# Ledger of designs, part 29: VH-VL binders against q6zmt9r679to764

Target 1, 86 residues: q6zmt9r679to764
Amino acid sequence: DNLLHWLAEELSEENAESLSSTLPLRRSTIQLIKLKNPDDLTEQIHEFLCFWKKSLPTFTDKLRLLARHLRKIGRSDLAEELKFKW
Below, E stands for the ipSAE of ESMFold2; O stands for the ipSAE of OpenDDE; V2 stands for 0.75 times the mean of E and O plus 0.25 times the DockQ between their complexes.

## First folded at step 23 (VH-VL; framework fv_vulinacimab)

Design u3 (at its last fold request DockQ between E and O 0.85; V2 from the best seeds 0.79)
Fold by OpenDDE, fold request of step 27:
Structure u3 (fold): chain C 86 residues (1-86), chain A 118 residues (1-118), chain B 112 residues (1-112)
Amino acid sequence: as target 1 above (86 residues)
Amino acid sequence: QVQLVQSGGGLVQPGGSLRLSCAASGFTFDDYAMSWVRQAPGKGLEWVSYIRGSGDETHYADSVKGRFTISRDNSKNTVNLQMNSLRAEDTAVYYCAKFDYYEGMDVWGQGTLVTVSS
Amino acid sequence: DVVMTQSPLSLPVTLGQPASISCRSSQSLLHSYGYNYLNWYVQKPGQSPQLLIYWGSNRASGVPDRISGSGSGTDFTLRISRVEAEDVGVYYCMQYLQTPFTFGQGTKLEIK
């Protein structure tokens, strides 16, 4: 997912931690992702975003929901930019 | 202070049309989907329609497909239900509901009575 | 369509006693990462429905601790400890895993 990969590149480690804590993902999943990619923050973020996206019902407005999460963690700038990219 | 305020119900003859409106306040409107749910007199709840935050996807119960149209105006924080070709069995109190993609219908309007009768 | 079946349909309860309502779905409501897309609602007399439980077991905002949801897959239960007069109403389960969203028949809770 190119859009999610872009977002992953734009997030700091702090943002990633905050974001992952707001997403309804299993803690074990997050830990496994980190273990799989211990030195690649971008890939960690990309992967948990992909998992999150896939975990949602098909009728969900996933990108708008993602934008909501970004605003929640103080990255309204990315939320707005996301809107231009989708 | 999240609130949904409905309007537009009433009495109509079979084959007639009505438009229901629901005005939302107190939350970021386009972050959430909206739904309509109805309740026939003395009966249970029946989901009618769903529209996601962007408005680009809608869903309908089979009982209303082709007759009802859900729409939203995110600039005005409103969701509407256009009801055409109304039938007696459409008689119900109609509720608009805020649909959280995680929680479901977490806020409901006050309901609007729609009566279809000759 | 997912068929939701509640039991019992009528639930007379003595004040202060516990109450339990069952909800079964014709398909599993368990999604990929362990969340059951099951709601519990209550419609009190003369009022609009209100959300009680989401994801099968999470209390919505403002819902008291004495109300709880449990279950997974196709079998779910709503429990009310120490039923109060304000708990009178009709309770509905609803799946929101897929459209059409479908409700149970409703369970009418009354005080004996």
Scores: ipSAE 0.912, ipTM 0.964, lowest interface PAE 0.5, mean pLDDT 96
Fold by ESMFold2, look of step 25:
Structure u3 (fold): chain C 86 residues (1-86), chain A 118 residues (1-118), chain B 112 residues (1-112)
Amino acid sequence: as target 1 above (86 residues)
Amino acid sequence: QVQLVQSGGGLVQPGGSLRLSCAASGFTFDDYAMSWVRQAPGKGLEWVSYIRGSGDETHYADSVKGRFTISRDNSKNTVNLQMNSLRAEDTAVYYCAKFDYYEGMDVWGQGTLVTVSS
Amino acid sequence: DVVMTQSPLSLPVTLGQPASISCRSSQSLLHSYGYNYLNWYVQKPGQSPQLLIYWGSNRASGVPDRISGSGSGTDFTLRISRVEAEDVGVYYCMQYLQTPFTFGQGTKLEIK
């Protein structure tokens, strides 16, 4: 939980748009989260990450998968920081 | 170009051991899990084992628990299957597969035949 | 263990005609916050399996749109709208919601 909130605080608005479009979230879920937190981008990102995490089976290496997404959006620095937080 | 190149098959007697290897290229190896699947001659597919990208978590089919060990070396881009106490019913073509956490087993090796008979 | 049951097990088809394969799971494959963890594979003669469909309905890269997947929960269908010679092979459904991952028995598609 706290790791995902930390990450939400570290992302720029441009990074957040890229990440939200790359995460396999349903459009209805994205819409609901934005309506729930219309003026709080950090909370929107945090909720995107929480829903994404909940959509994955328990055997999934979620931290490495998230790092892969971060590298894809140009935030390899955060991807490396996640590896040290395993 | 994603490639999985397998080695290590052959003929062994019941009770024997064999080590299968799978060398990966064309993708960031530790971003993905790896899996082994086998197919007895003329039969369907049976999942054997799974290992996470980090190597910190493994899963096995009940038919192989305690006898087979999956492992990976991320510095060499390899996944291995150590098979001990082999039985006739372990005779199969063994495939390694790249496991994408979203798409599942998306790229498969060419298969390695293991024959267990006296 | 999640039991996967395919029907039919043998599917002779005339070139150019549609084909459908059913797959049922003994429990729902729809993850509570996500997708159906159901894949379709084809194993062509002498080859290793190839991914066709993931998450029940998403085509893998390079798979033609005449091949589609549908269904949710426990009941899934693979459809080929126009069978071509290259489609010959054994088709498997597989669940990957939980370990042990399990396959259906396979459906042998052949040209009659």
Scores: ipSAE 0.625, ipTM 0.902, lowest interface PAE 1.4, mean pLDDT 91
ESMFold2, look of step 23: ipSAE 0.618; ipTM 0.899
ESMFold2 (binder alone), look of step 23: mean pLDDT 93; pTM 0.954
OpenDDE, look of step 23: ipSAE 0.888; ipTM 0.958
ESMFold2 (binder alone), look of step 25: mean pLDDT 94; pTM 0.956
OpenDDE, look of step 25: ipSAE 0.887; ipTM 0.958
ESMFold2, fold request of step 27: ipSAE 0.617, 0.620, 0.584; ipTM 0.901, 0.903, 0.887
ESMFold2 (binder alone), fold request of step 27: mean pLDDT 94, 94, 94; pTM 0.956, 0.955, 0.955
OpenDDE, fold request of step 27: ipSAE 0.911, 0.910; ipTM 0.963, 0.963

Design u4 (at its last look DockQ between E and O 0.82; V2 from the best seeds 0.73)
Fold by ESMFold2, look of step 23:
Structure u4 (fold): chain C 86 residues (1-86), chain A 118 residues (1-118), chain B 112 residues (1-112)
Amino acid sequence: as target 1 above (86 residues)
Amino acid sequence: QVQLVQSGGGLVQPGGSLRLSCAASGFTFDDYAMSWVRQAPGKGLEWVSYIRGSGDETHYADSVKGRFTISRDNSKNTVNLQMNSLRAEDTAVYYCAKFDYYEGMDVWGQGTLVTVSS
Amino acid sequence: DVVMTQSPLSLPVTLGQPASISCRSSQSLLHSWGYNYLDWYVQKPGQSPQLLIYWGSNRASGVPDRISGSGSGTDFTLRISRVEAEDVGVYYCMQYLQTPFTFGQGTKLEIK
């Protein structure tokens, strides 16, 4: 939980939009989270990550999959930090 | 070019051992799980084993559990299947496959034949 | 373990005609916050298997539009709208919701 919140704090608004486009989240879920937390970008991102995590089977390497997404959006620095923190 | 190149098959007597290797190129190896699937002559596909990108978690079909060990070396971009206590029923073509966590087995190796016969 | 049952096991078709293959699972493949974890593969003569459909209905890269997947939960269908000679092969469904991953028996598609 603390890792996903830390990550949410490190992402810019541009990073967050890119990340939400690459995560397999339903558009209605993304819309609801934004409407629920209109003034709190960090909470929006944190909820995106939590929903994404819950969508995956238990055998999934969620940390490495998240790192893959972070590299795709141009945040390889965060991808490397995430690997060392997990 | 995403590619999986396999090696290590052959003929072995029952009770023997073989080690299968699969060398990956053209993708970030650690980002993906790897899987082994086998196909006995004239039969369908049977999933054998799975290993997460980090190598920290492995899964096996009941038919091979305790006899086969999947491992990976992320520094060499290889996945291996150590096969011990081989039986005639293990005779098959063995495929390694890249496992995308969303899509499943999206890239497959060329297959390698393992024959267990007296 | 999740049992996957395909029907038919042999499917002779005329070129240009549609083909359908059914796959049924003994348990729902729909993850509660996600998708149906069902793949379709084809193994063409002399080749390794290749992925056609993931999440029950999503086309893998390079797969033509005439091949589609549908269904949810326990019942899934692979459909080829107009069969071509290159479609000859054995088609497998596979569940990847939970280990052990399990395949259907295979459906051999042949041109009449």
Scores: ipSAE 0.594, ipTM 0.892, lowest interface PAE 1.7, mean pLDDT 91
Fold by OpenDDE, look of step 23:
Order: structure tokens, then sequence, then C-alpha cells
Structure u4 (fold): chain C 86 residues (1-86), chain A 118 residues (1-118), chain B 112 residues (1-112)
């Protein structure tokens, strides 16, 4: 997912931690993702975003929901850019 | 405060049309999907329709599909339900509800009575 | 469509006693990320429905801790540890895993 990969590149480690706390993912899943890519923050973020997106019901506005999460963690700039890109 | 205020409805003959409206306040409207739920007199709740925050996708119960149309105007913070070809079995109190993809329907309007009778 | 079945449909309860409502779904409501897309609502006399429990076991804002939800997959339970007069109303479970969203028949809780 190119869009989610872009977003992953724009998020800091602090943002990633904040974002992961807002997403309804199991902590164990997040830990496994980190173990899989211990030295690549971008790939960690990309993978959990992809996992999160795939785990949502089909009728869900996934990108709009993601934008909501971004605003919640103080990254309104990325939320707006995301809307522009999708 | 978060609030949904409904308008429209009333008495109509079978085959007639009505338009319901729901005005939202107190939250970022386009961040959330909206739904309509109805309740026939003395009966339970029945989901009617759903629209995503962007308005780009809608869903309907089979009982109203092809007759009802849900729409939204995010610039006005409103969601509407256009009801055509109304039938006696459509008689109910209709509720608009804010839909959260995590919590479900966490905010409800006050309800609007729709009566279809000859 | 997912069929939701509640029991009982009528629930007379003595004040201060516990109450329990069952909700069964025709298919599992447990999603891959571990959450059940099952809500409990209550409609009190003359009022709009209101959310009580979401994701099967999370209390909505303002809901007292004497009200709880449990279960996973296809079997769910709403429990009131000590029924109060304000608990009178009709309770509904609802799945929102997929459209169409579907409600149970409703359970009418009354005071004996």
Amino acid sequence: as target 1 above (86 residues)
Amino acid sequence: QVQLVQSGGGLVQPGGSLRLSCAASGFTFDDYAMSWVRQAPGKGLEWVSYIRGSGDETHYADSVKGRFTISRDNSKNTVNLQMNSLRAEDTAVYYCAKFDYYEGMDVWGQGTLVTVSS
Amino acid sequence: DVVMTQSPLSLPVTLGQPASISCRSSQSLLHSWGYNYLDWYVQKPGQSPQLLIYWGSNRASGVPDRISGSGSGTDFTLRISRVEAEDVGVYYCMQYLQTPFTFGQGTKLEIK
C-alpha cells in the first residue's frame, strides 16, 4: 500500500507509539511487528497500518478513520495530506 | 454537547413520499458515518440505512432498498432520508444515529413519527 | 444476514435482584483483531434508544458499573447486578460486523 507507506515515512517514533495506542490492535500483534522489523521503524509502522486497515469491516471508511486517528495524535497536517492523496 | 436534531415526517398516504432530516452538532460531522433506525408501533428496532462519512457509500435494508435514499451534506452537518413509494408497513418512529466504527450508534436523535395510512 | 436472537423476551425482576439477558448471533461476531462487533442498547419509556455496551463488554459513557456485558463469538450476555427502577425499558443487542446491521427482538425489563 503506497499511501500507507508514505504515511509510515512521515510518522516519528513518538507518533507511532501514540497512534498505536489509539488503534484497536492487540499489543501482542504490535510487538510481533516490532520483532519482525527491529531496525526499520518505517516498515514497522507500515505493517501495523496495513494490518489495521485489513482488519476493518468492508463498509468502513478506512482512510477517513485513519485521518481521525492522525488528528487525535496531533498530526492534523498528515490527516489533511492523507485526504489530499487518497 | 453532541446532539442530533430531527425534522420532517408526518402523515402520508400509501405510495406517497416524505423526507426526513437530521442536523448534527457538537462533533466533527464528516468523521462519522450516519444511520437511520426505525421502530414500528409496539415493535422492536430495525436498521434502515447507513452512509459513510464521505457519503461515497450507502447501505440499505432489503425492506426499503429501491424506495429510500440516504444522503448527507457535510457542509451543513445534515443527513437526510428520502422515502418514496411509502407503504403501511413503513409506519414507524424513525431515528437518526451517529455511527462510530468502534462503538456503534453512540448518539441518537429524538425520533420522528412517520405514519402511512389511507 | 446475521440473525440475532434474544432471550427472554419478557423479564420481570424484583428491585435489588440481578437480571440477565442472552443474545445469540447466527454467525461469529468476533473479528480478526479480537473485538466482537456487538452492542447493547436500552430504550427507556418515552425515550430514544441509548448505547449501553459496545464491543460486547465496554460500558458506554455514563453507564454504571452494575451493568456489564460479556461473551464472545456467537453468545453474549448483558447483566445487571442489582436492578433499579431506572433500569425499566427494552434492551436490544445489535451486530454491526456487516450490513445489514441487525437487532435482537428486544427484552422488556419490568419491575415485579
Scores: ipSAE 0.802, ipTM 0.942, lowest interface PAE 0.7, mean pLDDT 95
ESMFold2 (binder alone), look of step 23: mean pLDDT 93; pTM 0.951

Design u5 (at its last look DockQ between E and O 0.87; V2 from the best seeds 0.76)
Fold by ESMFold2, look of step 23:
Structure u5 (fold): chain C 86 residues (1-86), chain A 118 residues (1-118), chain B 112 residues (1-112)
Amino acid sequence: as target 1 above (86 residues)
Amino acid sequence: QVQLVQSGGGLVQPGGSLRLSCAASGFTFDDYAMSWVRQAPGKGLEWVSYIRGSGDETHYADSVKGRFTISRDNSKNTVNLQMNSLRAEDTAVYYCAKFDYYEGMDVWGQGTLVTVSS
Amino acid sequence: DVVMTQSPLSLPVTLGQPASISCRSSQSLLYSYGYNYLDWYVQKPGQSPQLLIYWGSNRASGVPDRISGSGSGTDFTLRISRVEAEDVGVYYCMQYLQTPFTFGQGTKLEIK
């Protein structure tokens, strides 16, 4: 959870839009999160990540999967830092 | 091009051991889990084992638990299946597969025949 | 363990006609936030299996649009709208919600 919040603080609004488009999240879920936290981008991103994490079976290597998404949106720097933090 | 190239099969006596290898190319290997699936002659598919991208977590079918060990070397882009205490019912073609966490087994190796007979 | 049951096990089809294969799971494959962890694979003669459908309905890369998946929870269907000669093979459903991952028995599709 603390790692996902750290990541949420490091992502720009452009990163968040790219990530929310790439993550397998329902658009209604994304809109609900935005409505719940209209003035708090970091909390919006944190909730996107938490919902995404909950959508995955327990055997999933969630940190490595997240690193893959970060590389897709052009944030390989964060992907590498995630692997370091694991 | 994503490829999985397998090696290590053959004929072995009951109680013997074999080590299967699977070499990966064309993708970022440690981003994906890997799995082994087997198919006895003329039969359907049976999942055997799974290992996460990091290598920190493994899972096994009950039929092989305690006898087979999946491992990976992310520096060499390989996944291996160490098979010990082999039985006649382990005779099968063994496939390695790239496991995408969303899609499941999206790329498969060519298969390696393991025959266990006296 | 989640038991996967396919029907029919043998499916002779005339070229150009539709085909449907059913797969039932012993428990729901619909996981948190609306994803069904159900794959469809085909194994063509002499080949390795290949992924056709994931999450019950999403077409894998390179799979023609005449092949589709539907269903949710415990009941899933693979449909081929117009069978072609290249569709001959054995079709398997598989659940990947939890280990052990489990396959259906397979459905052998043949051209008659």
Scores: ipSAE 0.621, ipTM 0.899, lowest interface PAE 1.5, mean pLDDT 92
Fold by OpenDDE, look of step 23:
Structure u5 (fold): chain C 86 residues (1-86), chain A 118 residues (1-118), chain B 112 residues (1-112)
Amino acid sequence: as target 1 above (86 residues)
Amino acid sequence: QVQLVQSGGGLVQPGGSLRLSCAASGFTFDDYAMSWVRQAPGKGLEWVSYIRGSGDETHYADSVKGRFTISRDNSKNTVNLQMNSLRAEDTAVYYCAKFDYYEGMDVWGQGTLVTVSS
Amino acid sequence: DVVMTQSPLSLPVTLGQPASISCRSSQSLLYSYGYNYLDWYVQKPGQSPQLLIYWGSNRASGVPDRISGSGSGTDFTLRISRVEAEDVGVYYCMQYLQTPFTFGQGTKLEIK
């Protein structure tokens, strides 16, 4: 997912931690992602976002929901850019 | 506080039309999908329609498909249900509800009675 | 469509006693990563429905801990450990895994 990869590149480690606390995903999954990519934060975040996206039903407005969470963690700038890109 | 306030409804003859409105406050309206749920007298709850936060996607129960139209105006924080070709079996209290993709319907309006009778 | 089946439909209970309502879905409501898209609602006399439990087992805001939800896949249970007068009403399970969203028939809880 190119869009989610872009977003992953724009998020700091602090943002990623904040986002992971707001997006519902098993902590065990998050830990596995980190173990898989211990030295690549971007890939950790990207994989996290991909898992999260797949965890929602098809009728869900996933990108709008993601934008909501970005605003929640103080990254309104990314939320707006996300809306522009999708 | 988070609140949904409904308006519209009333008595109408079969084949007639009504428009229900639901005004939202206390939350970022366009962040959330909205649904309509109805309840016939003495009966259970029946989902009627759903609209995403952007308004770009809608879903309907088969019982109302082709007759009802859900819409929203995010600039006014309102969701509407246009009901055409009304039938006696459409008689019910209609509720608007805020829909969270994780929690479901966490906020409900007060309900509006729609009576279809000759 | 996903068919939701509740039992019992009528539930007379003595004050202070426990109550249990079953909800069965025609297909699994367990989606990716262990989340069941199953809610419990209650409609008390003269009121709008209100959310009690979401994702099968999470209590909504303001819901007392004597009310709990459990289950996964196709079988779910709402439990009230000690029924109080304020618990009188009709309880509904609802799936929102897919449209159309579908409710159970409802269970009417009354005090004996």
Scores: ipSAE 0.826, ipTM 0.946, lowest interface PAE 0.6, mean pLDDT 95
ESMFold2 (binder alone), look of step 23: mean pLDDT 92; pTM 0.947

Design u6 (at its last look DockQ between E and O 0.82; V2 from the best seeds 0.76)
Fold by OpenDDE, look of step 23:
Structure u6 (fold): chain C 86 residues (1-86), chain A 118 residues (1-118), chain B 112 residues (1-112)
Amino acid sequence: as target 1 above (86 residues)
Amino acid sequence: QVQLVQSGGGLVQPGGSLRLSCAASGFTFDDYAMSWVRQAPGKGLEWVSYIRGSGDETHYADSVKGRFTISRDNSKNTVNLQMNSLRAEDTAVYYCAKFDYYEGMDVWGQGTLVTVSS
Amino acid sequence: DVVMTQSPLSLPVTLGQPASISCRSSQSLLHSYGYDYLDWYVQKPGQSPQLLIYWGSNRASGVPDRISGSGSGTDFTLRISRVEAEDVGVYYCMQYLQTPFTFGQGTKLEIK
């Protein structure tokens, strides 16, 4: 997912931690992602975003929901850019 | 506070049309999907329609498909239900509800009575 | 469509006693990543429905801890540990894993 990969590149480690606390994913899944990519923050973020996206029902407005989460963690700039890119 | 206020409805003959409206306040409207749920007199709840935050996707119960149209105006924080070709079995109190993809329907309107009778 | 079946449909309860409502779905409501898209609602006399429980076991804001939801997959239960007068109403389970969203028939809780 190119869009989610872009977003992953734009998020800081602090943002990633904040975002992971708002996303409804199992902590075990997050830990596994980190173990799989211990030295690649971008890939960690990309992977959990992909997992999160796939965890939602098909009728869900996934990108708008993601934008909501971005605003929640103080990254309104990325939320707006996301809307522009999709 | 978060609130949904409904308007419209009333008495109509079979084959007639009505338009329901729901005005939202207290939350970022376009962040959330909206649904309509109805309740026939003395009966249970029945989901009617759903619209995503962007308005780009809608879903309907089979019982109303082709007759009802859900729409939203995010600039006005409103969701509407256009009901055409109304039938006696459409008689019900209609509720609009805020739909959260995690929690479901966490905020409800006050309800609007629609009566279809000759 | 997912069929939701509640039992019982009528539930007379003595004040202070516990109450339990069952909800069964025709297919699993457990998503691949571990979330049950099952809500419980209550409609009290003369009021709009209100959310009680989401994701099978999470209490909505303002819901007292004497009300709880449990279960996963196809079998769910709503419990009230000590029924109070304010608990009178009709309770509904609803799945939103897929459209159409579908409700159970409703369970009418009354005080004996």
Scores: ipSAE 0.831, ipTM 0.947, lowest interface PAE 0.6, mean pLDDT 95
Fold by ESMFold2, look of step 23:
Structure u6 (fold): chain C 86 residues (1-86), chain A 118 residues (1-118), chain B 112 residues (1-112)
Amino acid sequence: as target 1 above (86 residues)
Amino acid sequence: QVQLVQSGGGLVQPGGSLRLSCAASGFTFDDYAMSWVRQAPGKGLEWVSYIRGSGDETHYADSVKGRFTISRDNSKNTVNLQMNSLRAEDTAVYYCAKFDYYEGMDVWGQGTLVTVSS
Amino acid sequence: DVVMTQSPLSLPVTLGQPASISCRSSQSLLHSYGYDYLDWYVQKPGQSPQLLIYWGSNRASGVPDRISGSGSGTDFTLRISRVEAEDVGVYYCMQYLQTPFTFGQGTKLEIK
């Protein structure tokens, strides 16, 4: 999803660190993503988000859940923009 | 304090209707789905319905599909279950539950008895 | 529909001894890229159900270490390492990978 890549471009290094600590991804998955793209923060974040989204059952309100995570890391501005773009 | 307070319920004749209500407090209501689960006297738990945080998607058990309608009002922090064409088999304690997308039904209401009998 | 089968359905246990409850699903509950979508609940006498374990093995808030979940795919186990009087109740597994969400039949844990 291009929307997840847009979000990955908008997140700072601090945001990415906070987000990766709150997303329920396996540590091995996080480590593999970082090893695959060690110098490409945007691609790391994008892959985190894609794996996270694919890990959720179809009935999940993924938009609202992602907005919840964004508010938790202090990016309520992105949470609102995400709802607008979705 | 996260709390779900249920109201409604009671005795109704077969073919009748009843509306159950569940008032939420202590959490950001829109962030979570809501679910209804019932338990017939002396029996196990049976999932009844589910509604997403936005209210845009609902799901039902086959046993209630077409007769029951789940809805939510995010401005009032309430979820409701409209029950139509009630049958004796619908007699149960009905629980509303907060549904966290990761954890499932992490907080439950106190339960409301619905009795369908002539 | 995913059928959830618990065993035993009745579990008398001596205080201080371990207890185990088995739950089997008719389909794998392991979601791609993620977790097993299996919950354990307890319903204590006269109470509403309460979440104990989610994702097969993660303890919900306030659940003591002596209660644990294990397993993956189709076979899951709830273990209580040392049964206490407060553990009396009916235990249910539930799958939440897909609707309709489905419960096991329940396991009534009683003190001998």
Scores: ipSAE 0.643, ipTM 0.905, lowest interface PAE 1.4, mean pLDDT 92
ESMFold2 (binder alone), look of step 23: mean pLDDT 93; pTM 0.952

## First folded at step 25 (VH-VL; framework fv_vulinacimab)

Design ba1 (at its last look DockQ between E and O 0.88; V2 from the best seeds 0.79)
Fold by ESMFold2, look of step 25:
Structure ba1 (fold): chain C 86 residues (1-86), chain A 118 residues (1-118), chain B 112 residues (1-112)
Amino acid sequence: as target 1 above (86 residues)
Amino acid sequence: QVQLVQSGGGLVQPGGSLRLSCAASGFTFDDYAMSWVRQAPGKGLEWVSYIRGSGDETHYADSVKGRFTISRDNSKNTVNLQMNSLRAEDTAVYYCAKFDYYEGMDVWGQGTLVTVSS
Amino acid sequence: DVVMTQSPLSLPVTLGQPASISCRSSQSLLHEYGYNYLNWYVQKPGQSPQLLIYWGSNRASGVPDRISGSGSGTDFTLRISRVEAEDVGVYYCMQYLQTPFTFGQGTKLEIK
């Protein structure tokens, strides 16, 4: 939770839009999150990440998978920082 | 192009050991888990083992637990299956597979035959 | 362990006609956030298994539209709308919600 909130604080609105196209989240889930906190980008991103994490079985290497997504959206800097924070 | 090339099969006596190898190319190896699946002659598919991209977590079918060890060398882009205390029931074609965390086992190697017999 | 049961085990079909294969799991494969961790594979004669469908209904890359997956929870169906000669093979469902990953028994599709 603490790590995902840190990441949510580091991502821009452009990053969030890129992540929503890369993460396998349902569009209705994305819409609901935006409606719930329309003026709080950090909370929107944090909820996106939490839903994504919860969608995955326990055997999944969630850290490496998240780093892969961060590299895809052009935030390799955050992918590297993630290794040091987890 | 994603490619998995297997080696290490053959004939072995019961109680013996064998090491299977799977060489990967065409993708960022560390980003994906790897899995082994076997198929006894004339039978269906049976999952054998799984290893995370980092190598820090492994899972095994009960039928092989304690006898088989999956490992990976991310510097060489290889996954291996060390098979000890082999039994006749282990006779099968063994496949390695790339495991995408979303799509599951999406790319499979060509298979290698392991025969455990007299 | 999650038990996967396929039916039929043998499926002779006339060229150009539809085919359906059922797969039932002993436990729900639906994760609470809307994904069914159920795949379909085909093993064509002399070949390695090949992914057709993931998450119950998503076609893998290169799989034609005439092959589709449906269902949720414990009951899943693979449909081929018009069987072609190249569809001959053994079809397997597999769950990957939890280890051990488990396959159905296989369904051998043959052209009459």
Scores: ipSAE 0.641, ipTM 0.905, lowest interface PAE 1.4, mean pLDDT 92
Fold by OpenDDE, look of step 25:
Structure ba1 (fold): chain C 86 residues (1-86), chain A 118 residues (1-118), chain B 112 residues (1-112)
Amino acid sequence: as target 1 above (86 residues)
Amino acid sequence: QVQLVQSGGGLVQPGGSLRLSCAASGFTFDDYAMSWVRQAPGKGLEWVSYIRGSGDETHYADSVKGRFTISRDNSKNTVNLQMNSLRAEDTAVYYCAKFDYYEGMDVWGQGTLVTVSS
Amino acid sequence: DVVMTQSPLSLPVTLGQPASISCRSSQSLLHEYGYNYLNWYVQKPGQSPQLLIYWGSNRASGVPDRISGSGSGTDFTLRISRVEAEDVGVYYCMQYLQTPFTFGQGTKLEIK
């Protein structure tokens, strides 16, 4: 997912930690993702975003839901950019 | 405080039309999908319609497809249900509900009675 | 469509005693990469439905800990450890994995 990869590149480590805490992901899943990509933060973020996206029903407004999460972690700028790029 | 306030119900003859409205407050309206659920007198709950936050996707129960139309105005924080070609079996209390993609229907309106009778 | 089947449909309970309601789905409600998309609602007399449980086992805001949900896949259970007078009403399970969203028939909980 190119859009989620872009978002992953824009998020700091602190943002990633905050975001992962707001997404309904199991801690074990997050840990496994980190272990798979120990030295690549961008890929870690990309992978848990992809996992999150896949965990949602097909009718979900994933864009608006993701934007909501981004605003929650103080990245309203990315939320707006995400909507623009979608 | 999150709240949904409904209006627009009443008595109508078979083949007639009604429009229900639901006004939302206390949350970022366009971040959430909305649904309508109905309950015939003395019966259980039946899902009627769903609309995404952007309004770009809608879903309907087979029982109302082609007759009912769900819409929303995010600038006014409202969701509406246009009901055409009404039938006796459409008689019910209609509820609007806030739809959270994680939690489901976490907030409900007070309900609006729709009676279809000759 | 996913068919939801509740049992029992009528549930008389003595105050202070536990209650249990079963809900079965014709298809698994466990998303391939996620949670069980199963809700429990209660509709108390003269009121709108209220959300009790989401994702099969998570209590919604304001729901007391004496109410719990469990199960996965196609079999789910709502439990009330100690029934109180305020628990009187009709309980519904609902799947929200796919449209059309579908409800169980409802279980009427009454005090003996």
Scores: ipSAE 0.885, ipTM 0.958, lowest interface PAE 0.5, mean pLDDT 96
ESMFold2 (binder alone), look of step 25: mean pLDDT 94; pTM 0.956

